# VHH binders against Putative ubiquitin thioesterase otu1 (otu1): the designs that were tried, part 23

Target 1, 329 residues: Putative ubiquitin thioesterase otu1 (otu1), of Schizosaccharomyces pombe (o13974)
Amino acid sequence: MSSLRLRLKYENQSAVETVEANATVGSFLDLVAAKFSLPRNSIALKFGFPPQDIPLVNSDVPLSTLVSSGQQILVLKNAATSFSTNEPAKPPIPNAATKPTFPPQTEISNPPAVSHQSKNTSQDPPYVSTPIGDIALRVMPDDNSCLFRALSKPLGFSPYELREIVANQVLSNPDIYSTAILGKPSIEYASWIRKETSWGGYIELSILSSHFGVEICSVDVKTGRVDSYNPQPATGQRTYIVYSGIHYDLAALAAVLWDTDVDVVLFDASDVTITPYVQQLASLLKNMHYYTDTASFSIRCTICGTGLVGEKDATAHALATGHTQFGEY
Below, E stands for the ipSAE of ESMFold2; O stands for the ipSAE of OpenDDE; V2 stands for 0.75 times the mean of E and O plus 0.25 times the DockQ between their complexes.

## First folded at step 9 (VHH; framework vhh_sonelokimab_d1)

Design u02 (from t01 with T110R; at its last look DockQ between E and O 0.26; V2 from the best seeds 0.00; counts 0 for: pae E 2.7 > 2)
Fold by OpenDDE, look of step 9:
Structure u02 (fold): chain B 329 residues (1-329), chain A 125 residues (1-125)
Amino acid sequence: as target 1 above (329 residues)
Amino acid sequence: DVQLVESGGGLVQPGGSLRLSCAASGFTFSHYDVGWFRQAPGKEREFIGAISGGGSYTYYAVSEKGRFTISRDNSKNTLYLQMNSLRPEDTAVYYCAADFGTSYEWRSPRAYDYWGQGTLVTVSS
């Protein structure tokens, strides 16, 4: 008999559960309740993107009619607040008016991924101690997917799934994502961003933050500047990534420095205390020289060995040769 | 259903080579990073290496670098582990695993959501 294997997410906890193909919504709810030690009547379940409610009213419905194997199920604890049946307000068509002041980053050329040899030092990740806990840097690998990887936990999708979301969003909204904005036709961009070798940037941050309705705050190590994508109201959620010039990492509130599974990576947008703490982390990283000056750093093409200075040279080299693999000297 | 099925284990002499396979099903294989682990009797499960969804990037444990090679064929939904210069200390159950989301640490078994049943590799004279 075919079984459903589901990924459960409850706050900072994740579990994989296998249920029988004939499992009902009710039996599944019981399983979830037991798994996370939650009262059954306090649980809401959501699946898909955008998240949709699993109807719990009919407990005898086979779960397989609602979800597929391999899907992620979001487990939410309902505070006793009265489910007013508010009609799903049509997601307000983002009013076109706030021209994202895209900083005039003129050259949309994704800087070539410079492999930071993360010195495997057995050392605790960089962190700052705060009154609410330790804000720690969670370092992403240097595989051109650092942005997507950093956002994987906050958004609950694999890096590749996030790439697909970006690609699909670009394809579905050609009027918004014009060739002028993308630097290439939407169809080409979609194909490009699906490649694991393609480096995500501000376009992806904008798309993903909007798509998920989560504010993404990018904290620049060099300057301490915070770039906010899709600012949320006080009731919204926010995540923090750290930008070191050529690389994205995740900032997390670490309950245990060596245990990333218990990290808090989503914050209330109303909590104004978190941003300064992440900036303190950025300052620490700056002092540690954990940033790349993209204007002056020396790199070499790992394909042909050509020495290059800065992002501009790297881009020019890539355009001239097709070589997109770079390393630090 | 998501399934990972290891194969290719067996008895091999010291200095020998072995190629393990992991057949994946029930998900879009190319959309997920996958890795190899091993567990010797009485020891903790240890990281061997991982490969990105598209196959362009590989990561290895320092101890295994050069002897073991990880590759994948996304058209066949298959992960491979080529093991060379095998030693008695390589005797273990070898597991393939898939990371479906949130791994900061490729080396941690906790980062992987799905696991195979394992295949036994015995290196003995």
Scores: ipSAE 0.745, ipTM 0.907, lowest interface PAE 0.6, mean pLDDT 85
Fold by ESMFold2, look of step 9:
Structure u02 (fold): chain B 329 residues (1-329), chain A 125 residues (1-125)
Amino acid sequence: as target 1 above (329 residues)
Amino acid sequence: DVQLVESGGGLVQPGGSLRLSCAASGFTFSHYDVGWFRQAPGKEREFIGAISGGGSYTYYAVSEKGRFTISRDNSKNTLYLQMNSLRPEDTAVYYCAADFGTSYEWRSPRAYDYWGQGTLVTVSS
């Protein structure tokens, strides 16, 4: 190829640079030194996960032989000192309630003018650059478990386990989870929500928020509205999901855009600056028409939750899926 | 301990068919998504497809063009991969894997917590 597109990260600064494929390590080092106003001889460059050194001794080597387009390059000052504590770290799965380690008020990124207008591809998730870093959409499989899949990372449990938690809470509190609230008796609801073909909604979000003590903010793509599910006993943590009308996805602070293992998915609930950043992502998604207008549906499949317009759509759905049980939307 | 054991690999002629099995033990099989990957020599592990815990949803790599079918029998704790119209390019070690929900990169090997040791499929005359 004739160019490489690389994301540079230095402390709280980031930039996207496009360099010629025949650019040398030395010429790239000059660019980095100028970009961040650093002494050339004090710079170390790392890439990938775990971070690997870009060898600087052979400055005439083409950069394209060492790195691939789309990679993030970590820029470190004081190359004689190795600080292992500032490397990217994978969030522990059982500790989904652990607060994010980013100091959001101190991270400010100047987006490159060219990269700000770039269209997201199938390899890059939709994202927005903010002063705290990239807020990215992590897309869930297109099935009826998408709510539970989106919450698996921040809450630390599988979709099956989250469904079991919901079912048990409904069964333990039938006076709260009445037929009027659930639309069916609590015993039937618990059996129903355990099925992987049963879609989750606001009841499930409310139960899971209270069970884990985590505020869940659902950001609607079409309207930008934020629906907050607040636990009464609260841990002080918040997570964000993105609702497109039929589908739930997860919003994450992507420390490395192509490495989801180091995403930050839990935020301090008292930090009022995060919600506007997720709303910026929702605005991007709205411009991409990443939503379904549910107001026009008249019926839904009671098996998969798919919204349908009239009997013709119901017939086509039944032929495509084998689902023949429908209710009013 | 969680165990996944593949079987059914071997030498197959181009255009032939092969059925792989993966026997699961040490966990409640029906509660978790399971999938198939393959790794050709010198290549990264490639996603083939996955099936949800109850079997209601199957997912395939776009490049498979409908030649492969994933199924599961939860009463036997077994995952299957039916491969038809095999080509020399399908030569690889085939792995089954279990997704306990610790990652949302479901097409990536990083999303799968437990792996089998693999079974070799060779497509040649």
Scores: ipSAE 0.464, ipTM 0.799, lowest interface PAE 2.7, mean pLDDT 78
ESMFold2 (binder alone), look of step 9: mean pLDDT 81; pTM 0.834

Design u03 (from t01 with D33E; at its last look DockQ between E and O 0.47; V2 from the best seeds 0.00; counts 0 for: pae O 12.2 > 2)
Fold by OpenDDE, look of step 9:
Structure u03 (fold): chain B 329 residues (1-329), chain A 125 residues (1-125)
Amino acid sequence: as target 1 above (329 residues)
Amino acid sequence: DVQLVESGGGLVQPGGSLRLSCAASGFTFSHYEVGWFRQAPGKEREFIGAISGGGSYTYYAVSEKGRFTISRDNSKNTLYLQMNSLRPEDTAVYYCAADFGTSYEWRSPTAYDYWGQGTLVTVSS
């Protein structure tokens, strides 16, 4: 009988467990409880996209009927608060008011991966020392998935899974994610964002922050500006990513600079001290010229050969000509 | 069950070439990043390179850049490592691994959740 190999995610912890094909939900719950030292009755399990509850009521159900090998199981600790049946209030449709007038993400062809020559020098990641510890930059690969990679650890899902969550959210809410918002029909956007070559941006940040109920603070290296997605109350959690013009990285409180496994990547939203520290990191990065000036880089349309300067020119060109393919000089 | 099975290891002379394969099963292969590691006797397991789920992106350790090429065939659920200009110091057990996790540490063995049994490559005159 084929065994199930499952990835367990509990907060910042992960484990891989192999269970027998005939393992029950109950036995699996016992395993999870033991693995993470959690009271059995305090555990909720979720799987799939969007995450769905594994029903724990019937402990004799074979787990293989619910999940497949290779799947990730999200382990949640339920605070013993009283099961008041309060129907999860429909997350308030974010009031349309703060239209971040982000210019329509014109399908700017993937700006050429400005190879941040990550000088592979054995050097410590960029970091700033603070009273609470070192805030370090965790550098993501220079690929189209940097946003999803940066958010992978904080949110507890793989970049692929995060793309799927975005795609599913877009498809499930066509009224919110209209063609006007997405720049394309929802079905096309969903297909597009599933591609590993598709860049995440503010839409993905908005969707993911909302979906997970986590505030995502994007700190801009060039300006030090903090863009907050899904601001949380003081009881909420916050993560920090660093935006360098065309690239996203993760900011972490590093207990050990060379050991990312012990990073703190989720912070209490009530802790107002963290944001300035991440801004200090951004300032350091700025001084290191760790950013791409998207306003001044020279590009050319690969279709008509027109020289352009910066993202704005590219957008204008695309709007005027329909040309959306750009390359570096 | 998730399985990764390496093959293609063996004895090769210095300057020779070898192609390793890793057959994957038990998961949707194209959805996950996979990579190659090696471990020499008495040394720590070291990162060679990785490839994205769709195969669009490859990353290599600086030390191996240019000699080793990683590719994948998602239709066959297979990962490949082409090794050229082999040296005695390349002697190691070579492992394929899959990253199902939430780690952003591309080069860390701890970032990878599933491992093959390994295949021995010996470079000797």
Scores: ipSAE 0.006, ipTM 0.241, lowest interface PAE 12.2, mean pLDDT 81
Fold by ESMFold2, look of step 9:
Structure u03 (fold): chain B 329 residues (1-329), chain A 125 residues (1-125)
Amino acid sequence: as target 1 above (329 residues)
Amino acid sequence: DVQLVESGGGLVQPGGSLRLSCAASGFTFSHYEVGWFRQAPGKEREFIGAISGGGSYTYYAVSEKGRFTISRDNSKNTLYLQMNSLRPEDTAVYYCAADFGTSYEWRSPTAYDYWGQGTLVTVSS
């Protein structure tokens, strides 16, 4: 039996909890109440975007029927009811003091739907305004784990854990992940991908998308090309990463541009409208020269997909990575 | 349960040095990124820097480059912060934190899932 890995957010606190797949809404509510020292009757739980209530009336229902692994659960304290009840509980009228407050002048001059686009000198993240909100780039650190970091939020696991999942899938399915596909024996590939200095590419995207049942769309900054991994995902969810030639970042619907805690990073896979918006973001990034020009590469490492210019680059790559198989780029 | 325990804080004079330690337990330390934050009285918690699970990559706040060094010893399950050329504005409670990888705001406190209780550093004459 599988488990759910969920990120709990209460005010400025967060926690990662792993619960068994058969955990009930009631048992989860008890866990949350204990974790944050809140009265059980004062708790409202929300997930997704826009935030939707987890129904608390059906406390015996398995949590897995309502939420998916990797989702963030917003924990809110409402006005406590003094009544104990055996009936299905609907949320009481919220005792919310968390409404946004705006000075009257800023409300006039800054409507939420007004489109704007920053230049390279702005401290704002790159984003585009769309009818559904701001689609923003969430930039990953420049290291060889950037693919795994970009996928950590939508998939709900650390870069280390994602590498372990890839390694285990390779080892468990040697007929699928043969030397011909991997460029080395599966046991050697698994050992290699576990290293935090090993760059992830399309093999990893394919494995992770299949394992989690989430479509992964990689949008290329320079060309706007979309590469879709697992186009018919079991969960019906899709996430978008942005590929700049040698680096991966995450595209998010930013409900609050400067508050990444409320980003939407998983979308309905049947929604055909989001991909064009991410392509608009890619076009903005192209104009900012946020990409590596891959057209000058003459060869490609067939193991990791790295573009290389010539024999000297291939030799340096082989010395750095152990990859010795190359093809035409 | 995950535990992070800072030590090594205290009073130092301006220009001095101090090395903080953070002892980790309850998880496989080498698998996860860990970092340092600080909080001066009346101010927000501020990112200092972070180090990858294997130690291959370090990240620093722009203002802290050159004076502070983050390192880890995975055989001792310990994270370190070496602070040199200390100034009175470095006075703060220093926290270590662990990132289990479900957030991508690596400079934000919200990226870190577990926190120590903090150790006080006072820089004064």
Scores: ipSAE 0.392, ipTM 0.768, lowest interface PAE 3.2, mean pLDDT 78
ESMFold2 (binder alone), look of step 9: mean pLDDT 82; pTM 0.836

Design u04 (from t01 with D33Y; at its last look DockQ between E and O 0.49; V2 from the best seeds 0.00; counts 0 for: pae O 5.9 > 2)
Fold by ESMFold2, look of step 9:
Structure u04 (fold): chain B 329 residues (1-329), chain A 125 residues (1-125)
Amino acid sequence: as target 1 above (329 residues)
Amino acid sequence: DVQLVESGGGLVQPGGSLRLSCAASGFTFSHYYVGWFRQAPGKEREFIGAISGGGSYTYYAVSEKGRFTISRDNSKNTLYLQMNSLRPEDTAVYYCAADFGTSYEWRSPTAYDYWGQGTLVTVSS
């Protein structure tokens, strides 16, 4: 909460910006104007789903009272400032990688749209249609950072940075994160979790949910069980991840199924309707056999929750992770 | 500011090899997934492969499996693409790109926040 990490999206450009928690709407607007080379008075900012305006009239308001870390901010240029300059501002010479050129997304109304072409119909992600829109699975890279990658969009930090936050929390609170809790001394755990080859589990979910003040709900594909971390979150916000037995993915409300940039990944934690929809998605995934069958596991790492088949797996797990506490699955 | 600069492109005969480099600056290179894309004339940008921040995991498009090798040297802030057994179909502008992890479609151009200007590779007799 001492800073906000926001993804800014303007047409085909994007940027990740970190601002101080006490930054004002006005100071943020100045940053956005400079980032995208836009006249300050031409800018509208929207967030959330459905997109809501950030009120710009009281520029002294702290931005943190309006948005949470991890949110995507849509930056829009309106036509009001174009009459002040008759030519578009020349884009600056990029000092960095050019952003991909994408066709502008067109908001589709109700008319028959003969020219509308779906870009991803044959390769659509798993999703369920609900009264509020499509709840889609956003599949993470198949590596040991999948938990952290799934949380990167809702929390606004890279997998590496999320690992660093976990490590720092463990080191700063060694009386809470004792050897009994971690299965190893806190300094060893911190070094271990910083490695991109280390799996994250319930300890990381607990730390990250508490640190960011966000509820994290893990929905199990096989059972539909929801494990809630930080169920009364300080920010009032909730995100959903989908657990398949050894892999985490993100559940998103996909306003446009083929365009992840407009996904809603943070929800009001007091909402009673979204969790059942994510459970419907889990049921779909179960029918697709999108899970690891844990019935063959005989033991579980009590540190990270990883299911293991026997003594050989436990030994390999201990060598790879440093976790040496195991219990009945 | 974030900067990605490709180099090593040029003209090569079929069957030849090239190594492309991508110099990164303005961000902590070792923290982020980086990848290679290419764009042949008249086509969309095509994913070639990506590599995790520490280099432990590499991902390749099915069509490029076995001919191309992605690597990185975090001490030099440099991403590499070793391309072997080149064919005329490999003629394209090659781009490196950085995925800051807040967009999760890692095989799609939409997952990558920053891009290089590209380097042309021409495979021609």
Scores: ipSAE 0.392, ipTM 0.763, lowest interface PAE 3.2, mean pLDDT 78
Fold by OpenDDE, look of step 9:
Structure u04 (fold): chain B 329 residues (1-329), chain A 125 residues (1-125)
Amino acid sequence: as target 1 above (329 residues)
Amino acid sequence: DVQLVESGGGLVQPGGSLRLSCAASGFTFSHYYVGWFRQAPGKEREFIGAISGGGSYTYYAVSEKGRFTISRDNSKNTLYLQMNSLRPEDTAVYYCAADFGTSYEWRSPTAYDYWGQGTLVTVSS
């Protein structure tokens, strides 16, 4: 009989539990209660993103009908706060208004992953100490999926799943995601973004933030600028990523610097104190020269051999020649 | 159920080669990073390498670079570890692991959510 393996998260604790395929919600609740030494009647269970309640009213319902193996289950201690069942309001069609004048991302072939040789130094991740705790940089691998990996924990999906969400959103909304916006037909873009070698950017941030109803704040290391995607009301949630020119990392409130499992990565949008703290982290990183100046890096067209300086030159070259393959000197 | 099952371990002479396999089931194998670890008796579990879902990216521990090769066949839901020029110090239980994308430290065992039972590799004359 197939079993469900679930990851449980309760505050700063985590556990992996395997339950029988025929396990009921009630039996699972008992297991959770026992595991974390919580009164059964004080437990709320949530899954997915945004987190959805596992209905506990019908304890005889098979858990397998509600959750899948490999899923994370959030265990919450019910403080009496009446979470009003706000009906999932139909995601408002993003009003087209704020054209982030992002320059047309010419399909600059993924600049070669400047291997930030993360010197394997056994050193604590970069962090800043704040009154609320340590804001730490969680470094993502340089494999062109850094954006998706950075958002994986906040959004509760694998990098692949996030790519699929983007692809599906583009395909489902060709009127919104036109060739002019994407730089290619929606069908081609969808195929492109599904590739693990395809680098996510502002389009993916916009899509994912909207899809999940989460504000994504990208903090630029070089400038300290915060780019906000899908600003949320005070009741909303926000996550922070750090942009270092060609790479995305995650900023987290770290309970334990060496334990990423207990990170807080979602914040209340009403908490205005977090943004300045993440900017302090960005400043620290800047001082550490943890950024790539995309305006000054030397690249060459691999097709014609032309030497170029910076992203702007690459874009100009691509427009002039149709050459979109670049490499580092 | 997510399952990872290692195979191919055994006794090998120094300088020999061995290929380990990890059969995955219970999840979409091609969607996730998977990796190899090993644990020698009395030592901590150490990272060997990892490979991306599509297989385009591989990462190795510096100490193992060039001797060990990680590959995957997504059509067979199988992860491989080719080990060459084996040494007595390579004697350990070898584990495959899957990362479901919630961790940041690819070299840390804590980055991986699911583990196999391991397969013993003994390198001895």
Scores: ipSAE 0.019, ipTM 0.407, lowest interface PAE 5.9, mean pLDDT 82
ESMFold2 (binder alone), look of step 9: mean pLDDT 82; pTM 0.832

Design u05 (from t01 with D99E; at its last look DockQ between E and O 0.48; V2 from the best seeds 0.00; counts 0 for: pae E 3.4 > 2)
Fold by OpenDDE, look of step 9:
Structure u05 (fold): chain B 329 residues (1-329), chain A 125 residues (1-125)
Amino acid sequence: as target 1 above (329 residues)
Amino acid sequence: DVQLVESGGGLVQPGGSLRLSCAASGFTFSHYDVGWFRQAPGKEREFIGAISGGGSYTYYAVSEKGRFTISRDNSKNTLYLQMNSLRPEDTAVYYCAAEFGTSYEWRSPTAYDYWGQGTLVTVSS
């Protein structure tokens, strides 16, 4: 009988479990409870895109009827609030009123994939020591998925899944995500963002923060400015990413600098102390020159060797030649 | 069932070349970043390199850059490791691994969710 191999995600923890093909929802729940040391009654399980609840009411249902091998299962701890059966109020359609002042980022040009030579220095990641612990930079690979990768742990989904969520959200809400907003028809945008070579930006941050109900704070290294996506009330959660001009990284509270598995990447929105600490990290990074001036950086096309200055030149070159691979001098 | 099956290992002379394959099944292969590791006797498992789900991006350990090439064919659900200029110190069990891409770095073995059984490569005169 074919077994189900499932990836479990609980907060910052992940595990792969193999269950028998005839495993029930109940037995699986027991396994999850044991694995993460959670009370069985406090566990909610979600799967799919968008995440859907695994019904736990009928524990005798074969799990294989609900999920497939290789799927990710999101494990959520429900605070013992009394499930009053109140019908999940249709998430209020965010009142159209607060025009996200999208900073006029004029040309949604895919920032050229600038390969940052990650100096593989065996050195501790950049960090600042604070009263609550070390705020450390978790560096993402220099691929066009850095945004999605940075958000993978905080949101509990793979970069590929996050791309799919964005694509689906755009397709499902053509009135919100118009051609004017996206710079292209929704169907084209969805296809575009599914590509691993497509760069995520403020649209993806907005979509993902809204979709997950998590505030995403992007801290700019150069300026120290914090851009907040989907601000949460005090009861909400917040994550921090670091923007260095052409790259996104994750800011984490590191219990152990060399052990990323114990990172805290979600914070209470009520904790006002975290933002200044992440800004201190950004300041450190600034002093380390860990940012790219997108207006003046020198790059070259790795395909034709053409020297370019800044993002605008790179974009123009890409449009003119179709060359989208760039490297630093 | 999710499976990663390495093949192509064997005995090779110093300076020789070898191509390893890793056949994946039981999951959407293109949705996973995949990589190669090796473990010599009495040593820790070490990262060789990885390739993104779509195959557009590759990352290598500094020590292996230029000698080893990683590629994938998603239509065949297969990962490849081309090894050139092999040395006795390359003798190890070679493992393929797959991850959802949630790691901060591809170098960490703990970041990978699925592992093959490994294939032995022996470089000897």
Scores: ipSAE 0.740, ipTM 0.900, lowest interface PAE 0.7, mean pLDDT 85
Fold by ESMFold2, look of step 9:
Structure u05 (fold): chain B 329 residues (1-329), chain A 125 residues (1-125)
Amino acid sequence: as target 1 above (329 residues)
Amino acid sequence: DVQLVESGGGLVQPGGSLRLSCAASGFTFSHYDVGWFRQAPGKEREFIGAISGGGSYTYYAVSEKGRFTISRDNSKNTLYLQMNSLRPEDTAVYYCAAEFGTSYEWRSPTAYDYWGQGTLVTVSS
């Protein structure tokens, strides 16, 4: 089980803390007291949405049985302690039986380094109203790390740390991540995925969902299809990403559309109501033509990433742009 | 402990240039996005730009088009801001900041978890 990365909020102060997977409620309370200079006995801790108490009476309980990486912890002063049942949620278990069932990802040449310009955006993101609130699209920068950026908040690590986790998992498990699965030897794959210019795909989703014990649901904009990675997640938590054919974004329950700090990005994996709401968002995005139809592409420009159909399209692209390097789509 | 320390501020005449540095320690520098902000007296903190962990992608505020260049040297754990064609309106305290993977929006100050103490740039004759 990985370390937990948590955002602590106390009044208008915030801090990001990475705690060991075996940290206890008691040791975490000591850390919080030190961080905000608060008397230990004056602190109450809440997490999740809606906010729930972290039971403080059982200080030896592992924190990881109560919260997941990426959650915000609300720190309150002067709250009386609450004595609740000591029955934690079932602890996460590693999903050792998970294996990829999707087709192997084809090898993609690394694109050139690109200085990324600002993307045109509206004042509010695309969203749908639902009985539980607004389900909004949080748009990732248009770079080759979009999968990893979409997963940074729900998993609690930077895109580069997530790439490193993937690389380490493929190196540690070469029998699982064979050349047949990866399309190249595991050591070469690890070096390749560490580059910030390398696109991530289903292999990375499979590894990250298993490693963190979180279900990752990828919702396709064009079709509304949901691909689930790690459907029996050890943490009981699920996150949703939105796939446009060439880009990944994050779906969030937005209490405030313009304030991403209060987004809910982890949901109870047993909740049957959230997936249809994200599919409603995908339907909205489809009507906005927020997708690329990749089924008809056979090649792509390796310079700008444009999908193309056949030699005629490649010739026209070369004449229009001067780009003459093409690969399999 | 995480440290970000800006340097290179000072007094510059209008039309001049200045290069700011931000020395980073206490974390794996190349694994994090880093950015520059500024704050003029009486104004809100303003995003200038950011650069990806490996340096392959840079992101600038629209208002800074063409005058400022962000770069990083991961072998020296240092972030840079090259400012050209400076104007009196550029007078501000300049801050560097690091994003540790708890946010996916780099333009907002709330996306950044750690900040330097700032370096003052004054543009006047």
Scores: ipSAE 0.354, ipTM 0.740, lowest interface PAE 3.4, mean pLDDT 79
ESMFold2 (binder alone), look of step 9: mean pLDDT 82; pTM 0.831

